VHH binders against c3ng28. Designs and how they scored, part 59

Target 1, 373 residues: c3ng28
Amino acid sequence: MLIIIRPSGEIALKSPRSRRNFEHTLANNIRSVIKEGKIWRSQGVLFLEVNDNNKNIEELSKVFGIASFSPVMSIKSYNNNLEDIINKAKEVFAEIVKGKIFSVRAKRIGSHNFTSLDVQRKVGEALYPFSRGVNLENPEVEVFIEIRNDVAYFYYKIIKGPRGLPVGVAGKTVVLFSGGIDSPVATWMMMKRGSIPVILNFNLGGSVHRKFVLEELSVLRKWSGGHKLKLFIVNGTDVLIKLSQIEKRNRVVMLKRVMYKVAERLCDKANAKSITTGESLSQVSSQTMTNLYVTEYGIKYPIFRPLIGFDKEEIVELARKIGTYEYSIKLPEYCAISTKARTSVELDEVLKDEENLNIDYEKVLENSEVIEI
Key: E = the ipSAE of ESMFold2; O = the ipSAE of OpenDDE; V2 = 0.75 times the mean of E and O plus 0.25 times the DockQ between their complexes.

## First folded at step 22 (VHH)

Design q1 (framework vhh_gefurulimab; at its last fold request DockQ between E and O 0.65; V2 from the best seeds 0.67)
Fold by OpenDDE, look of step 22:
Structure q1 (fold): chain B 373 residues (1-373), chain A 119 residues (1-119)
Amino acid sequence: as target 1 above (373 residues)
Amino acid sequence: EVQLVESGGGLVKPGGSLRLSCAASGFTFSKYYAAWFRQAPGKEREFVSRIYTTGDTYYADSVKGRFTISRDNAKNSLYLQMNSLRAEDTAVYYCARWGRYIEDLMDIWGQGTLVTVSS
């Protein structure tokens, strides 16, 4: 089986050097996902040759950096013989257009003694007897011929990819991963922009919480372009015990701040240059503008909040699309941090509390369970 | 009235065993986490063990392998089985209700029960 893979449009807009790098990374990611096959780049597209029984082809729909891909039939056009193209088109498309209103789309790259319009017209004429008619505006079926130099490719299936950029091109980000609905989506969005996520989870719900976090990550692994996901699980019990020593109104924000501080240490360790969270503005009482300000105060890495402008329904929709929703909703309620958190915590109070708590963030990270998925 | 009442403390020899109980009243015990703490003379109160509503348990390193926390929801009771007791385990032991939310951490405490480990 031969497949044409079309990179995301964004890649084509990059400088030649960057474009090559992105395409190379994309090819590597595809190799990792498909496992067996030959892949090569040519004239802005990727070609993938695989066994006909390859069961991993469907996974291409989850490889970021792919705009679309198509299984193709091909012939080598000797002497620019349009008749050979027409004959092959009849062979490939006759059954496809049978009894249907159809259209032919042709594209050429290279020098030929015929135009794309010639191809469309002649192939259209040849297929017409098999069809119910031709309609260029609203066909029931569209068939495609792409002629690249001396090779003609025939296809009628276009499968959409997830677009975005190939995972790996943007470096690493530490993700504060709670296991709720939001954090998997945030992770997915960062992968879509080419980032490799390093997962940091504070386990507040015990074995059940751990279980569902792992399930969600298993889903996300299908989107990671073959990149392994490293998970750090911090036992939240010790942190919570410490937090019990400060005023109730400040505990939620302080917990978040502790998470950010630990994430900062993990960034150093993992060579990540950012922290990612699933926070959405005003989604919950703890995620006010003021609280976000206080929470990230002094953190040396950029905090990415890809969901900051999303509402809950939008996030849920994405979670469903990604496939994590079904696991996220099964998290026990006791995994929730708070329902009545203070909407505005004072920075000076939090900093004082932080000083008094004197948490060893490095030790917290060192004591974490590490899992590779 | 919401309350926790510890019992079972006493004098025990090193290497001995003791079982502490905590009786909960005034609330649905099964809906809460619970924990044991202890405070030795002249020292700060320290965490001993925690049990989840799911039955998952967590222990301080100092007691891991020796102590076992358990609960009986039907009896609204929390237990701490202490084995291989050491002199350093001497303390007043407290049970605490561990609320669902971070604001409710250890919001209710018992009066404590004294455990003395001495030869």
Scores: ipSAE 0.775, ipTM 0.915, lowest interface PAE 0.6, mean pLDDT 94
Fold by ESMFold2, fold request of step 23:
Structure q1 (fold): chain B 373 residues (1-373), chain A 119 residues (1-119)
Amino acid sequence: as target 1 above (373 residues)
Amino acid sequence: EVQLVESGGGLVKPGGSLRLSCAASGFTFSKYYAAWFRQAPGKEREFVSRIYTTGDTYYADSVKGRFTISRDNAKNSLYLQMNSLRAEDTAVYYCARWGRYIEDLMDIWGQGTLVTVSS
């Protein structure tokens, strides 16, 4: 089976050098995901030759950078004669248009002795006897012919891809990954912009917490374009115990600041240039404008919050689409941070407490368990 | 009435062993993490060990390899097996329930049991 793969329209808007790089990365990612196929680039699209099976179609549907793809039939050697194209169109499409209202869409790349309109008219005439009629505005079935130089491609299915940019074109981001509903969605959104996530998990719930995080990352791995996901797991127990030494109202923001500070060190180690969180403004009391300001105060790297403007229902809808929701809702009670905080923290108090705690953030990271998924 | 009651403390020579017990009542013990803390005279209360609901364990560096935390959910009991005891282990040992809020890290404490390590 031959598949024409159409890169995201955003890629087409790049400079020629960037387009080549993005298309090359896309092709490499597809090659990594679809192991038993041949892939090549041709004049703005990719072609993939594979065995026909549902697994290949499902996997291809999760590769960021793909706008759509279509299984095709093809012929060569039609030269300035439409006869071969018309005959092949009848072979491929007669049963497809049988008893249905249809339309024909044709497109050309290259130099030909006929127009796209010529193809549409002649193929439409040839298919009409099999059909119930033609309707260009509201057909029951649409058939497509794409003529590229001396090859004509015939298809009637257009399968949507996830769009976005190929994973790998936008560098690395360290993701603070709790394993709740939000952080897997934030990870997915950063991959959609071409970033490779480096996962940092503060383990509060022991082996069961680790289990659900790994399950969620296995789902996200299906979207990574073949890139492995590197997971750093730090044990949160010592940090929590140290927090008992500061005022109760400051503890939740201080824990988050510890997470950000460890994430900074991981950015240095992994050559990542940003930290990503699943935080949404005002979703919970720890995520007020003031508390987010204090949490990130003085952090060296940009903090990306792709969900900052989303409400919980919108995040849940994305989590279901991605496939992580079913695991996130099983996360046991101790794996999530719970807080009684009623008011925002004060910056100067938090900074003083932080100095007095004197946490060795590099040692926290060095004591992590490292897993590749 | 929610309660934790420690027992098993006493006088032990250096190098000896003791086993502390903690009886939980008034709540479903198996649904909570639990921990041992200790407080030596004139010092702050310090973390010794934690046990998760799954049986996972975590130890302070000062006791790792010498102490073993365990639980018996059928008996609603927490244990601390203390081996190779040292003079610096002398303290009142407290059983605690790990709280679910960061503001109340331990939400229930026992009254303590005294362990004295001396010749």
Scores: ipSAE 0.590, ipTM 0.853, lowest interface PAE 1.6, mean pLDDT 90
ESMFold2, look of step 22: ipSAE 0.533; ipTM 0.825
ESMFold2 (binder alone), look of step 22: mean pLDDT 85; pTM 0.858
ESMFold2, fold request of step 23: ipSAE 0.577, 0.544; ipTM 0.839, 0.827
ESMFold2 (binder alone), fold request of step 23: mean pLDDT 85, 85, 84; pTM 0.860, 0.861, 0.855
OpenDDE, fold request of step 23: ipSAE 0.754, 0.727, 0.745; ipTM 0.903, 0.889, 0.898

Design q2 (framework vhh_gefurulimab; at its last look DockQ between E and O 0.53; V2 from the best seeds 0.00; counts 0 for: pae E 2.2 > 2)
Fold by OpenDDE, look of step 22:
Structure q2 (fold): chain B 373 residues (1-373), chain A 119 residues (1-119)
Amino acid sequence: as target 1 above (373 residues)
Amino acid sequence: EVQLVESGGGLVKPGGSLRLSCAASGFTFSRYYAAWFRQAPGKEREFVSRIYTTGDTHYADSVKGRFTISRDNAKNSLYLQMNSLRAEDTAVYYCARWGKYIEDLMDIWGQGTLVTVSS
């Protein structure tokens, strides 16, 4: 089986050097996912040759950097013989257009003694007897012919990819991963922009929380372009016990700040240059503008919040699309942090509390469980 | 009045077993998590185990595999089965009420029960 893979449109807009890098990374990611096959670049597209029984082809729909892909039939057009193209079109498309209103779309790259319009017209005429008619504006089926130099490709299926950029092109980001609905979505969004996520989880519950986090990550692994996901699980119970020493109204914000501080240490260790969270503005009482300011105060890495402008319904929809929703909703009640968090915590108060708590963030990270997924 | 009362402490030989109980009164026990802590002489209070409303449990590494926390909601009671006891397990053991949210962490404590592990 031969497949044409079309990279995301934004890749084509990159400088030649960047474009090559992105396409190279994309090819590598595809290799990782498909596991068996031959892939090569040509004139802005990727070609993938695989066995007909390859079960991993569907996984291309989860490889970021792919706009679309199509299984194709091909012939070499010797001597620019349009008749050969027409004959092959009949062979490939006659059954596809049978009894249907159809259209022919042709694209041509290279030098030929015919135009794309010639191809559309002649192939259209040839297929017409098999069809119910031609309609260019609203066909029931579209068939495609792409002629690249001396090779003509025939296809009628276009499968959409997830677009975005190939995972790996943007470096690493530490993700604060709670296992709720939001953090998997945030992770997915960062992967879509080419980032490799390093997962940091504070287990505030127990084994059940851990279980669902792992399940969610197993889902996300299908989107990671073959990149392994490294998970750090911190014992949140110890942190909570320490937090019991400060005022109740500050505990939620302080917890988040502790998470950010540990994430900062993990960035150093993992050579990540950012921290990612699933926070959405005003989604919960703890996620006010003021609290976000206080929480990230002094953190040396940029904090990415891809969901900052999303509402809960939008996030849920994405979670469903990604496949993590079903696991996220099963998290036990003890995974909830608060219902009555202070909407505005004072920075100076939090900094004093932080000083008093004197948490060794390096030690917290060192004591974490490390899992590779 | 909301209170927790521990019992079951005593002297036990190394390798022995002991079961602690914590009786809750004045509140709906089933709505709260519960935890055991211990404090050895000259040391800070340390976490031992907690149990969630769902029955899920968590243990300190030092007691994992040896201690078992359980609860009986009908009796408003928390238990700690301690097996394979060691000298380092000697401490006053406390039960604590643990709320669902961070704002409601350990707010009620028992008076403690002494466990002494000695040959």
Scores: ipSAE 0.745, ipTM 0.904, lowest interface PAE 0.7, mean pLDDT 94
Fold by ESMFold2, look of step 22:
Structure q2 (fold): chain B 373 residues (1-373), chain A 119 residues (1-119)
Amino acid sequence: as target 1 above (373 residues)
Amino acid sequence: EVQLVESGGGLVKPGGSLRLSCAASGFTFSRYYAAWFRQAPGKEREFVSRIYTTGDTHYADSVKGRFTISRDNAKNSLYLQMNSLRAEDTAVYYCARWGKYIEDLMDIWGQGTLVTVSS
């Protein structure tokens, strides 16, 4: 089976050199996901030849950088002869339009002695006897003919891809991955922009916490374009013990600052240029404008918060779509923010507490368990 | 009254064993993580071991392999089995409730029980 794969539109608008790089990365990602198949590039699209298998279709639907794809039938159009195209269209589409109101859409790439409108008219005429009529605005079925130089491609399915950019084109980001509802969604959003996530998890909930983080990452692995997901698991117990020495109201922000500082070290180790979190403005008291300012104060790398403007319902909807929601809701919610927690912290107090705690962030990272998914 | 009471401390020779107990009352013990801490003369109180509600455990490096934390939720009790004791294990041992929220870390402490490791 032959499949036309249409890269995301934003890839087509890049400079020729950048476009080739993005298309090359997309092709490599497809090869990593579709293990048996031949893939090649041609005039702004990719062609993939594989055995007929709905697993291959499912896997393509999760490859970032794909706008859409279509299984096709094809012929070589000798001398750009419209009659050959019409005859093949009847063979492919007669049963598809049988008893239905239909439309024909055609497009051309290259130089031809006929127009796209010529193709639409003549194919429409040829298919009409099988159908109940033509309606260009509201057909029951729509059939497509794409003529690329001297080859014509015939399809009636356009399967949507996730769009975005191919995973790998935008470097690495370290994700603070709690495993709740939000951090898997933030991870997914960064992969959609072509970033490879490096996962940093502070395990505060023991073996149950670890289990469901691993299950969430197995789901996210289906979206990674064949890139393995590297996970660093830190036992947060020693950090929590130190936090008991400071004012209660400052503890959540301080825990976050410790996580950011360890993430900085992981950025250095993994050659990542950013830290990503699932934080949303004002969702909880630690995520007010003031508290986020204090949390990231003095951090070396940019902090990306792809969910900063999302409400909880929007995040949940994405989590369900991605497939991580069912695991996220099973995590133990331990060391959560109390309803009695203060809503603000003072920067100078937090910085003084941080200095007094004297946490060895390199050692915290060195003691992590490292897993590839 | 919310309370933790340690027992089982005493004098023991190096290489010996001792078992500490902590009786909890006035709260639902099974819903909390619990921990042992110790304070040697002239030193700050330090973490020894923690046990989760699931039974998971975590140990300070200095005691790993020698100490075993356990709990019996039916008896509202926390235990610390200490083997291969060393002079540096000499300390007052405290049991602590590990609160559900980060604002309430180690919110309840016992009075302590003295362990002396000496030839």
Scores: ipSAE 0.435, ipTM 0.766, lowest interface PAE 2.2, mean pLDDT 88
ESMFold2 (binder alone), look of step 22: mean pLDDT 84; pTM 0.855

Design q3 (framework vhh_gefurulimab; at its last fold request DockQ between E and O 0.68; V2 from the best seeds 0.00; counts 0 for: grease 25.5 > 24.2)
Fold by ESMFold2, fold request of step 23:
Structure q3 (fold): chain B 373 residues (1-373), chain A 119 residues (1-119)
Amino acid sequence: as target 1 above (373 residues)
Amino acid sequence: EVQLVESGGGLVKPGGSLRLSCAASGFTFSRYYAAWFRQAPGKEREFVSYIYTTGDTHYADSVKGRFTISRDNAKNSLYLQMNSLRAEDTAVYYCARWGRYIEDLMDIWGQGTLVTVSS
């Protein structure tokens, strides 16, 4: 079967060279997800020819860069002849409009001796006897004809994709991935902008923490456009023990600073140019404006917080859509960075404490477990 | 009343073995991580070993391969098997409960049990 795949609209806004790169990356990602079939680009869309029995077609709805896709029937070399189009439309659509209120929509690319309105009117007239009537505003079924040069395509299903940009076009970002509700959503949002996430987990719960992080990444893998996800697991419990040397009020921000500093080293190692977190302003006491300022102070790479303006319910709704929520809620409480009531820190004190702790961030990263998903 | 009570300390010769016990009461022990720390004369308290609720363990480099931490949740008890003891292992050993909040780290401590390694 033949499928027309419509790239996200913002890809069309790119320069010709950038558009070719984005469309090439999208095609390669689709190929990786579908496994078998032929894919090619044509005048702003992609065509995918694949066996009717392919079990991976449904996964196109999770490939970033796809706005929508439609299985199509076609007439090749239709000779610029409306009669051929009308006859094929009756063949394809008669059963589809049978007993229903319908509409016909037509679109043309190329030079023709008829208009899109001519196609809509004449096909509508031909289908009307099979139907219960026509309603252009509120049809029960819409049928579509897209005429591209000397080929006409016929479809009645439009399946939504996730839009966004193809994973791979925007470089790498290191994601501080706790395995709670928020960090998988932040990862998903960065993939939607074309970034390849490199996952850094500070393990606070041993094998149980590792298990749920891996399960969440298995879900996120469905959205990666066929790109593997690389996971670095460091021992966060050992870091916590070192924090016993500093005042209780500074420990949470210090833990986060250690996480940022190790993430900075991973950016160097993985050739990533940013750090991403699932932090949301004022959601918890460690995420106040002051504490976020202190947490990121002096970090070499940009810190992206795609959820900074989201409330918790919005994040949960997105986590359910992505499929990670059911695993995130099973994560034991020890695995989270849990804080007491409000904390507030001073930059100079935190920086002095960090100097005195003298943590070897390179060694923390060197001791990580590395897994590809 | 939440308590941790260590026992099993004593005098032992270098190369010998000793088993420390820690009895937990007043809370659901199986829901908490637990740890052993020690404090030698004139030194700061230092980490020895910890154990997760699942039984996963970790050790300070100085004791790895010689000490074994374990727990028996049915008996609300934490253990430290110490083998191949050395003079530098001489310390007061403390059982600790790992707190639920980052600020606290260890929120409950035992009173300690003295281990003396000498010829």
Scores: ipSAE 0.570, ipTM 0.840, lowest interface PAE 1.7, mean pLDDT 90
Fold by OpenDDE, fold request of step 23:
Structure q3 (fold): chain B 373 residues (1-373), chain A 119 residues (1-119)
Amino acid sequence: as target 1 above (373 residues)
Amino acid sequence: EVQLVESGGGLVKPGGSLRLSCAASGFTFSRYYAAWFRQAPGKEREFVSYIYTTGDTHYADSVKGRFTISRDNAKNSLYLQMNSLRAEDTAVYYCARWGRYIEDLMDIWGQGTLVTVSS
């Protein structure tokens, strides 16, 4: 089976060098996902040849950097033989347009002695006897022909990809992954922009927490373009025990700061250049403008919050789309943030508390469980 | 009234064993994380062990392999089995309920029970 893969439109807007690199990365990711097959680049698209029984083709719909892909039939059309194209179109599309209102769309790349309109017209005429009629604006079925140099491609199925950029093109980001609804979505969004996530989880729920985090990551792994996900699990409960020594009002923000500090160390280790969180502005008391300011104060790396402007409903919808929602909702929310939590923590107090706690963030990271997914 | 009451402390020789109990009243203990702490004379209170609602357990390095935390839901109680006791284990042992919110990490404490390990 031959598949035409259309890269995301934004890839085409890149410089020639960058475009090539992105397409190369995309091809590699596709190879990793499909496992068996031949892939090559040509004239702004990727071609993928696979066995008809390949079970991984559906995974293309989760490969970032793909706008769409189509199984195609193809013929060599030498010497601009439009008749060959018409005959093949009849063979491929007659049954597809049978008894239906249809339209033909043609595209050409290269030099030909006919136009795309010629192709549309002639193929349309040839298919008309099989159909119920032609409607260009609102067809029941649309069939497509792409003539690329001396090869004509025929398809009628267009499967949408997730668009975005190929995972890997943007480098690594450390994700503070709570296992809730938000953090998987944030992770997904960063992958969509080409980042490889390095997952940092503070386990507050023991084996059950671990279980669901792994489930969520298994889902996200389907979106990672074949890239393995590294998970670092910190015993968050141990951290909380330490936090019990400080004022109640500062504990939530301090916990977040500890997470950020550990993430910072992980960035150094993993050569990541950013920290990603699932935080949304004013979603909870710890995520006020002031608390976010205090939380990230002094952190060396940029803090990306892809959900900062999203409401909870939007995030939930994305989680459902991604496939993580069903696992996230099962995660027990023990040691949650109270509605009584302070919405405005004082920076000086938190810094003083931080100094007094004197947590060895490197050691916390070193003691983490590391899992490759 | 919500409360925790420790018992089982006493004098024991090095190498001996002791089992502490913590009885909860006024709430269902099994719905909460629980922890044991201890405070030796002249020292700060330190973490000993905690148990999740799922039954998972953790221990301080100093007691790992010697102490076992457990619970009996029917009795609404928490236990600490202490084996191979050492002089440095001498302390007042406290049971604590782990609150469900970060602001309430250890919101309920027992009065403590004294464990003395001496030859």
Scores: ipSAE 0.775, ipTM 0.910, lowest interface PAE 0.6, mean pLDDT 95
ESMFold2, look of step 22: ipSAE 0.509; ipTM 0.797
ESMFold2 (binder alone), look of step 22: mean pLDDT 85; pTM 0.866
OpenDDE, look of step 22: ipSAE 0.749; ipTM 0.899
ESMFold2, fold request of step 23: ipSAE 0.544, 0.560; ipTM 0.830, 0.839
ESMFold2 (binder alone), fold request of step 23: mean pLDDT 85, 85, 85; pTM 0.864, 0.865, 0.864
OpenDDE, fold request of step 23: ipSAE 0.766, 0.764; ipTM 0.906, 0.904

